VHH binders against Uncharacterized protein MJ0119. Designs and how they scored, part 3

Target 1, 224 residues: Uncharacterized protein MJ0119, of Methanocaldococcus jannaschii (q57583)
Amino acid sequence: MDSWNMKGSKMVDVNEITKYLPGFNCGACGYKRCDLFAEALLNKDVKLEDCPFLLRERFKENYEKLKEILKIKGKIKKEEKYIGVIDGYEADFLLKPLPNECSCRETLLIMDKKELKVGDYIRYRPLGCPIPHFAKIIDEYHGFYIIHVVGPSHRITGEKIEYKDVGIAIVVAFEGIVEGKVPEVGKTVKFIPKHCMMQKVHSGVVVQVEGKRVYIEGIDLKVF

## First folded at step 11 (VHH)

Design x4 (from x1 with T98I)
Fold by ESMFold2, fold request of step 14:
Structure x4 (fold): chain B 224 residues (1-224), chain A 125 residues (1-125)
Amino acid sequence: as target 1 above (224 residues)
Amino acid sequence: QLQLVETGGGLVKPGGSLRLSCVVSGFTFSRYYMAWVRQAPGKELEWVSAISPSGGRTYYADSVKGRFTISTDNAKNTLYLQMSSLKPEDTAVYYCAIYPSEEEWLKSFGESDYWGQGTQVTVSS
């Protein structure tokens, strides 16, 4: 069964290597655990033959499987890739929260004219996403609301937290810290916000950069 | 009406294991991507793992890869997260969630809530 991660499509990882190693964690190869040896194999720091047990008849099948697996890895250039889980598109970077914040900032245009203030909890459906979101308003700016996406924790605590249901809202901006190549102002980018439940690729135009901190507008939640 | 109920959380020591379950009712289980998402108190909402509608593809965040296994049991309409080698950083409320396919999204304009109620996992000495 094939597995995937956000950093690539059909990628061989430590777990795929480790399952075919003997598993004795004996240190004979120079590593205390077999999973550490597996990491070293992926980094090409060691050879399969450095595990003396792989050369025994009992592990002949394991050895041949590992040779095949590592041959595939040798064809793939070692470069971090960010692939959306649901949509399969490649993103330019991941977007992480600002320091000391619990999610990337989203800036919302809220169509429903409810009275809202900083500290309020809201339930909204982002235009272009089928999944209702829960958020805390952390700032407001000239009719826009800046929010952190949160989980619906009220359900597990039983507290009667009032989430104001604002219906459909437009996500007009994202702000966060780039993991990956920092883009230039003015570029159209594809990115995955860390808080996105399904790791879907988003797009927008970079309007501000400070170090790794970026502000992205013109947001499209359904990429390409 | 779609309902998602998580169970299996609890208090464990570092290095321990837990198995989370998410029992789903109100729709055909095999038609949706399903995911585990977590949030620690005062911390970021973090995607953990996902599984394709057929169960043929699984996806993991780097922070949990090799330690967590997502799976389904279609006969029981249940999504699982087997957690092993637990660390204090895994302490969070864990939610299961559903994402409709593009074709099914148009048939259902979010008539149901796609989040579970959550289950608490606490990893501490």
Scores: ipSAE 0.413, ipTM 0.720, lowest interface PAE 3.0, mean pLDDT 79
Fold by ESMFold2 at other seeds, fold request of step 14:
Structure x4 (fold): chain B 224 residues (1-224), chain A 125 residues (1-125)
Amino acid sequence: as target 1 above (224 residues)
Amino acid sequence: QLQLVETGGGLVKPGGSLRLSCVVSGFTFSRYYMAWVRQAPGKELEWVSAISPSGGRTYYADSVKGRFTISTDNAKNTLYLQMSSLKPEDTAVYYCAIYPSEEEWLKSFGESDYWGQGTQVTVSS
């Protein structure tokens, strides 16, 4: 697809660049995926030669084509994209907290039975993520705990908040407000919770939608 | 044996500047994503900035873009956050964090936080 304007300049988008890159998604250029490298090329953040494979004889024609494309005086299409930082994948939307709440709600299945109640502060490791989280329990239902994610602020503030270490917990659901296109019930979606420390893409199945408010189950934390 | 130690926080006037440092021990952090996150009391944990393993890509939240600069000194295993044009809304505890590889995670057996202890930044007249 070619876009252009009345001044005779072509609009060049990431897809046109990506099509001529090797496509190995190997990370050798410093970007996890080749489409991310293509975006960096258009933004003049990197040089074409930063991809070591473009210098090989096999990719000689690709390299020359990319040199031609990158010399075109054009504009990058402006689209609202939600790109995960550590994984580089595109999400369908951001998930924001409900109004006046400090994080998206997460629903946890907690394996350790340390006798928890609403108002408790916990330290847990989400199954599938190596980074421990700190949270406050805001509700409980049928053995699940609904939480807000908080930081480990007790370490330097002098507050007398003691976090109960519950070990591994399974994140079974997210609830929040969609920023982006609201999904249909029953669809598998990719999303980034705004409270996520590393802006990692998550996936799950939409179970309920009310306006922009969504409830997502079947959570999968992609390995990075 | 992962340790992350933040320094450089303090009290600063609106419009002022401050440089945060995070010294990492036990990892060669040029091989891993690193980030700055912040949280004011009672407020949302907010991702601020990240840098790719090689330093080739930097990322900023919209709220800090143009005012903050993330960088590294790989020889010193140190992550920096240069903060300028500071606002009262930037008041928070700032944490550095690392996203471990599978190999490093298995070495710790999940016992590490992958967070520093935090450093307080207060922007007030």
Scores: ipSAE 0.343, ipTM 0.686, lowest interface PAE 3.6, mean pLDDT 79
Fold by ESMFold2 at other seeds, fold request of step 14:
Structure x4 (fold): chain B 224 residues (1-224), chain A 125 residues (1-125)
Amino acid sequence: as target 1 above (224 residues)
Amino acid sequence: QLQLVETGGGLVKPGGSLRLSCVVSGFTFSRYYMAWVRQAPGKELEWVSAISPSGGRTYYADSVKGRFTISTDNAKNTLYLQMSSLKPEDTAVYYCAIYPSEEEWLKSFGESDYWGQGTQVTVSS
């Protein structure tokens, strides 16, 4: 028997959705029980793909049935989408570290007059991000400092690392390897650096491209 | 002031499970995005998972999706990462972190790190 409302239209309820969900009640989708996820699906608060088990081969038939029940349009495709976690915006690509490097390179303008040298460890707040970062200076260029972002490793190793607190720094450039569509020089792009702890979309202008290696300037950590 | 303390790391065989905890103090736990990030020695810093302020949305890196579960217990001011089907590639120091609002940033005047101390997870046979 079909479910119907007073106007004779077929009505989808939580129970019809729940019977095609995996039923693990694992919380991986952001809801502690699958029936709560089903309710969220009806309210359009979540996407079907937020349940990672529905993406597995075992549940392919369930996934397709749920798409039909929820009247979700489209084909099954594995799209290379890069979505910022904090902001929900789509980026053009991920930016990965250069080979054998532990982070993308950032180029910093440091406003405080400090004696800084290659090999120094610094604590800085990127202008436009509220979260302090820890970094190692790997090069210097005409008053700019090229760095690798590191974690606060001094807290674990017991190593006597002196982190110089340089306060606010402006990130003037990123350099790394593109995962995704390689951009053209001069294009304004949106990207997510792999080392970004909150996976926030950044923007900037591509000024050099060599294969998949890109150098991006005009960095804006705020993207809308 | 704000403190984040991770616990629950250790040595685990491949295929095993661990639950990491992050106890948060000096902060209203349920109002901010919280995340787990990790870094192996000599490797890139990697975002792992995040949870929205209300717990209404959770997010996972593709490398851990289906194996890790992020959750909160507001009564204990604790963020969890339940890890299962662990692989050697999951070996890293795991940190919890908070993304503050502009309002909360102003209250602290930018003096907090918003990072925990880290806890070591080692997956080896």
Scores: ipSAE 0.386, ipTM 0.728, lowest interface PAE 3.3, mean pLDDT 79
Fold by ESMFold2, fold request of step 14:
Structure x4 (fold): chain B 224 residues (1-224), chain A 125 residues (1-125)
Amino acid sequence: as target 1 above (224 residues)
Amino acid sequence: QLQLVETGGGLVKPGGSLRLSCVVSGFTFSRYYMAWVRQAPGKELEWVSAISPSGGRTYYADSVKGRFTISTDNAKNTLYLQMSSLKPEDTAVYYCAIYPSEEEWLKSFGESDYWGQGTQVTVSS
């Protein structure tokens, strides 16, 4: 089993679902495109009836076909309780990686002025967390760096991966997929990133929502 | 100097068992939360289990409840993860980690990273 095989399998499933959706990309279900809604259906994050067009007689056959496909892939939506291990506080949701990504995206303001580029591996300490993190830079934007958190895999593989030690960085944003009730834009939320090693509750303000995909800013690693 | 060294990984058939060990040195073992975290190749970093200072409380991810048991042996300064009823989806590199106190963090001044080296667990036929 490799990441290529698993990624290809999920994309085939999304494409199969999308084929039977109305295809209007209208946003009425809370997702800007129907393929995003299809992915949410596979994750059991939404109901078929959240697409209002599937309830019309024109789409009756599509609705029944989709119901059968989703039954075969079969999971039931459930209510989740999310309690931080270290702090004992209840979070509003878990934040999971985007599809086929190895962690939630973090956006960093890096205090040390090193030369950095996309693809670099870094070691950083998030301001407000005592534990250094290891990450790969996946994008940059106006002096900010977007990263995936990784484990210190160089210790096992023996590969010559140079981790640039950038010292303290401020985590200014998180991006990922909500497991739980999707928040409204503008709300202050408490969440646990799935990649957090100690399952500590974080907080921030929701700036963008597309289906279950959220972008959260104003990050505080210490919550009350 | 704080060091964490994981051992006990290997190849196991589905339904089998393994016990992972994390030997801790240079640290007051029983005073801090400790955790097991795992990552499969190309997959998300996933918290697995945690144990409170002195071992009073244990915590488990839903995916491993009832199958994995976290424990400590203070005499050996060792954290354990007993894994039973292993499944292919448990295949990953497993890391131990410690959440340091402010005192321990200041003593280290960020030289330690509070992660172990990792140990590979592979569950396949």
Scores: ipSAE 0.395, ipTM 0.730, lowest interface PAE 3.2, mean pLDDT 79
Fold by ESMFold2, look of step 11:
Structure x4 (fold): chain B 224 residues (1-224), chain A 125 residues (1-125)
Amino acid sequence: as target 1 above (224 residues)
Amino acid sequence: QLQLVETGGGLVKPGGSLRLSCVVSGFTFSRYYMAWVRQAPGKELEWVSAISPSGGRTYYADSVKGRFTISTDNAKNTLYLQMSSLKPEDTAVYYCAIYPSEEEWLKSFGESDYWGQGTQVTVSS
């Protein structure tokens, strides 16, 4: 009933597997119902042979079909929910970096700008987040700074990074690639940036969408 | 004063094991979520694992599930990351991070990074 693939993409689901199981719901395989066994098959927690009835001549055709289906199955994401680790909030999607970038882009309004330029490394505390962040400035846009978040002052190359402490900054926007359902412009969304240290849920309003690339403003760092 | 110090990094061959330690001082260990985060040059800053304040819940990124184990030793105020079946893709600087309680945040505002300095893990033949 509720079993369909999105727009022409063929994904194996529990219902397709359950269709070819004997349907006795007997518990002989260790699962109370056959649809639970089907789910376990997709998760690779059990083998087809754990259902003793599939090994009988009566179900030989079913067994062959199931073996073919499971060979080409896509892994079902039973945890399609994106749950913040420390806050327990549900997000609509994960936000990943743009291709070949080391973090989602953040756009900052920096309270103490002093002498900042592209290429500078900064330490900032996002207004509404208790944890200082470290970032590289990658662009400037009409008085805002666009940054990549980086780890604190350590590099694989062994170079020490000198950073400028800019104090509190307001995160005006996030930009990245959606993993999950792509939102519509104008919608308020909840998301988890991949670079977030504790996988906390953030929210904001989608301003621009290009394929899976989104630009989100009105940022609320869902802190505590 | 809050301090986090990572140790245990080094050079290891693929398939090997390594245990990272993060010694924490300056606050009550069992009241905070703690995490391991990593970054390699040209790669994204990547959350690796987290553990709840009580130690009862552990969380792992898909890339490390089944290979890494996060744990704590409250007597030593130490967070661990046991790494096994190491791959070249695991090469990175590993950071210990802590998410402060609201109470501790108010006391320590602006004086702590809540990150360690990092320890280098290199997986190579």
Scores: ipSAE 0.364, ipTM 0.732, lowest interface PAE 3.6, mean pLDDT 79

Design x4 (from x1 with T98I)
Fold by ESMFold2 at other seeds, fold request of step 14:
Structure x4 (fold): chain B 224 residues (1-224), chain A 125 residues (1-125)
Amino acid sequence: as target 1 above (224 residues)
Amino acid sequence: QLQLVETGGGLVKPGGSLRLSCVVSGFTFSRYYMAWVRQAPGKELEWVSAISPSGGRTYYADSVKGRFTISTDNAKNTLYLQMSSLKPEDTAVYYCAIYPSEEEWLKSFGESDYWGQGTQVTVSS
């Protein structure tokens, strides 16, 4: 059967290769610019000697350095691509938990106005997702609840853990650490939360960025 | 009506093997995406593996690729996870899950949660 991982990209190191190319941008190798030839070298689409100037005495040191770089670097991964498992969509990045936290943070608008407090365990169905989730409330903000998603571990422990069933809730925000290119505030992004059991692509608008930490609102779960 | 029951967990030494089973009732098994997810105490919920409805495509998290194999037995309505070369970091509660069809979702009207009960895997010297 066909198998693949979540990441099928090469790391990019075009600048180091371009540094040692002749830089004429002449097209003699079949590529209009030397940086395009450098990328083709990383992808193993061409050979060093396809640049006729690298074979000249003038560029012998450059050729030897490139030979070492390409031998040492081997097959270098491009920028990582993040593909949703069930939906096949490409995301801009993965969203990972904050340091020492067990899931990305979700911010919920809970439709059922039960008495809820930090530390409570809840069962909810995210609007737009058919799969009920189990969560622990970790904070409260102006009538919204911030949660960590957990597994339904109460089923195997037999403990009297009271999961309050709050029915449908709207996921209004995600917060976590970007794995990939950090987005700009105001941009619409596609992302996969690491805790998502179905690895489906979500979308939203970036509201705040601090280093790799992002806060995303306007959430669409892109559920079947 | 829907039931998902995991079995096969237990204590195993590093480098050992286990086979998890998830017996499904109340569904036409071969038509749905199915997944294994896991969670260690105090750690993130982690997707592990998935299999397409036909069984023709399998998917693995990088952390388990090459060591774990997902499969199904349609005659027994059972999802499997064959785990080998187990490491202490594989210690977790493992859950099976089904992505419901619209038909099955409407029958339950969201009353089913489509998660199994969980089975504990412990990898320790």
Scores: ipSAE 0.374, ipTM 0.725, lowest interface PAE 3.4, mean pLDDT 79

Design x6
Fold by ESMFold2 at other seeds, look of step 11:
Structure x6 (fold): chain B 224 residues (1-224), chain A 124 residues (1-124)
Amino acid sequence: as target 1 above (224 residues)
Amino acid sequence: QLQLVETGGGLVKPGGSLRLSCVVSGFTFSRYYMAWVRQAPGKELEWVSAISPSGGRTYYADSVKGRFTISTDNAKNTLYLQMSSLKPEDTAVYYCATYPSDEEWLKFGESDYWGQGTQVTVSS
């Protein structure tokens, strides 16, 4: 592994990129702030030309400097195709976990009015999916529970984790990072959560977008 | 009773091979999709491979194509995952799972459609 403090290693930080961006935080590139766009450039998720202001005469020197810093070797990015395994439907994108999280977030409406709190482990069946899920509650908000999907790890580790069986729950929202074409707010989308065990296409309405982070409500597990 | 039991995990060097097995009992094996799913500690649950009920179609995640082979032996009610050219990033607990019929869906809490899991560790 390369050492970041070794001589001869080049390190490009998001602050170096952001310094030469226009700084308008306008969202025209799909990211609400220019530092988020800079991070996306380093991750090779976007092209420099996706910022429409960098091609203007005012920013010509900035654009050339950024090209030098990034050393971008341009090829046209191929369109990705995402096909659900169990249903055969095409999705618009995959949904990945937020940074440093182990799964996409799901927001649950739990029919059993059992007393639940953050940190509890639950076993539930999503309405519309036959497979029981194991999850950890990571937050609660006005009677909704936000969870990470976990595996039934208690079966192999020997740990005696107590799972509360809450029966059927409705998944009312997903939150995660888009892999693929980022949608606009208000768009009805088809997506596959990476943690989905059978890779089934889900649908819903995008209600919030920040860069590639999306919050999707109106979840329908039956695609038309 | 509905049961899925994985075996065949273990410690293996990079470039090595393992074959995972999932023995299924308590339902008609050949009528359902069967899948392999994996999870490393602190990482996302990741779909790996699936096989259609007829066994006529197989599916693989891009990360394992060409290295892993899913198959079934209907006479033994057994699902297999042949793993070759193993890499450290393949380290995870591997589970088998199924997509059961609608009537079995209504029997929530009677059985899980997950296996117990088997640990695969790829390390020098």
Scores: ipSAE 0.368, ipTM 0.682, lowest interface PAE 3.5, mean pLDDT 78
Fold by ESMFold2, look of step 11:
Structure x6 (fold): chain B 224 residues (1-224), chain A 124 residues (1-124)
Amino acid sequence: as target 1 above (224 residues)
Amino acid sequence: QLQLVETGGGLVKPGGSLRLSCVVSGFTFSRYYMAWVRQAPGKELEWVSAISPSGGRTYYADSVKGRFTISTDNAKNTLYLQMSSLKPEDTAVYYCATYPSDEEWLKFGESDYWGQGTQVTVSS
């Protein structure tokens, strides 16, 4: 955390923000009371627009006053820079899961000749990564397995989930939604899969693009 | 055999605080990055924070920066995550994880390099 401007951040208190909120204490923003939402605004944990009532005509003046108090000049997003945590490389974008999916899709070439089917849970170690991954097979394509990374669920509830240990697997593709500039087909890209536990930069070649959905092959882990 | 055990989870209201602990056994973690990751039901695994092998560098996801503090006590082989100003979006199972040394990179072992997880629920 850089040095803070004490005047700009610590001179505005919760009470000053709260008096311009609607005051319904309705919970629609995820906080039971408006003073809790005001605290979240002060901590920059939420946006003014997370209160659905501030966008209504009745509260237009309150909304504009709160923007003034919080020094919000507009709803203009600052350009984000994606830096891998343990490798320090700059990525071109984050790769996020497809809608309603719990992780980016990975396509695996599994070296062990175990019997595997859709719905199976597996434990594998990606070639080039020391970290075991816990995954669920969601599809199969001519000997390749498409998976979601689901975490070590067998340890959460004490339930007996059988993970088939398939050893080292090659990650041949990633598929997901781009957060950032959408790349062109054929370009080599650097990206961070959102589900990557260590936030390492990966690289590969874009094979297919549909809107923000991309399919990336030729995967290379930038490991140190 | 490497073992990581998380504790300190629970139910809190928005704006509340919790301190998570991860006790590590089976290795000296001063040589490895240690991290906190989390996952909500039906959502992606999300990296939260990391601390360098020496403990000299700390890293935070933008979603938690300024609210969470990662630290270690090497004498106790314990990793901590102090969480404050919790919000409903922080609801998840939190895992302690490590990135093993280069010498272990391509070999397959018994260790999962993940903890058991501890549930944090932020709800009214």
Scores: ipSAE 0.410, ipTM 0.719, lowest interface PAE 3.2, mean pLDDT 78

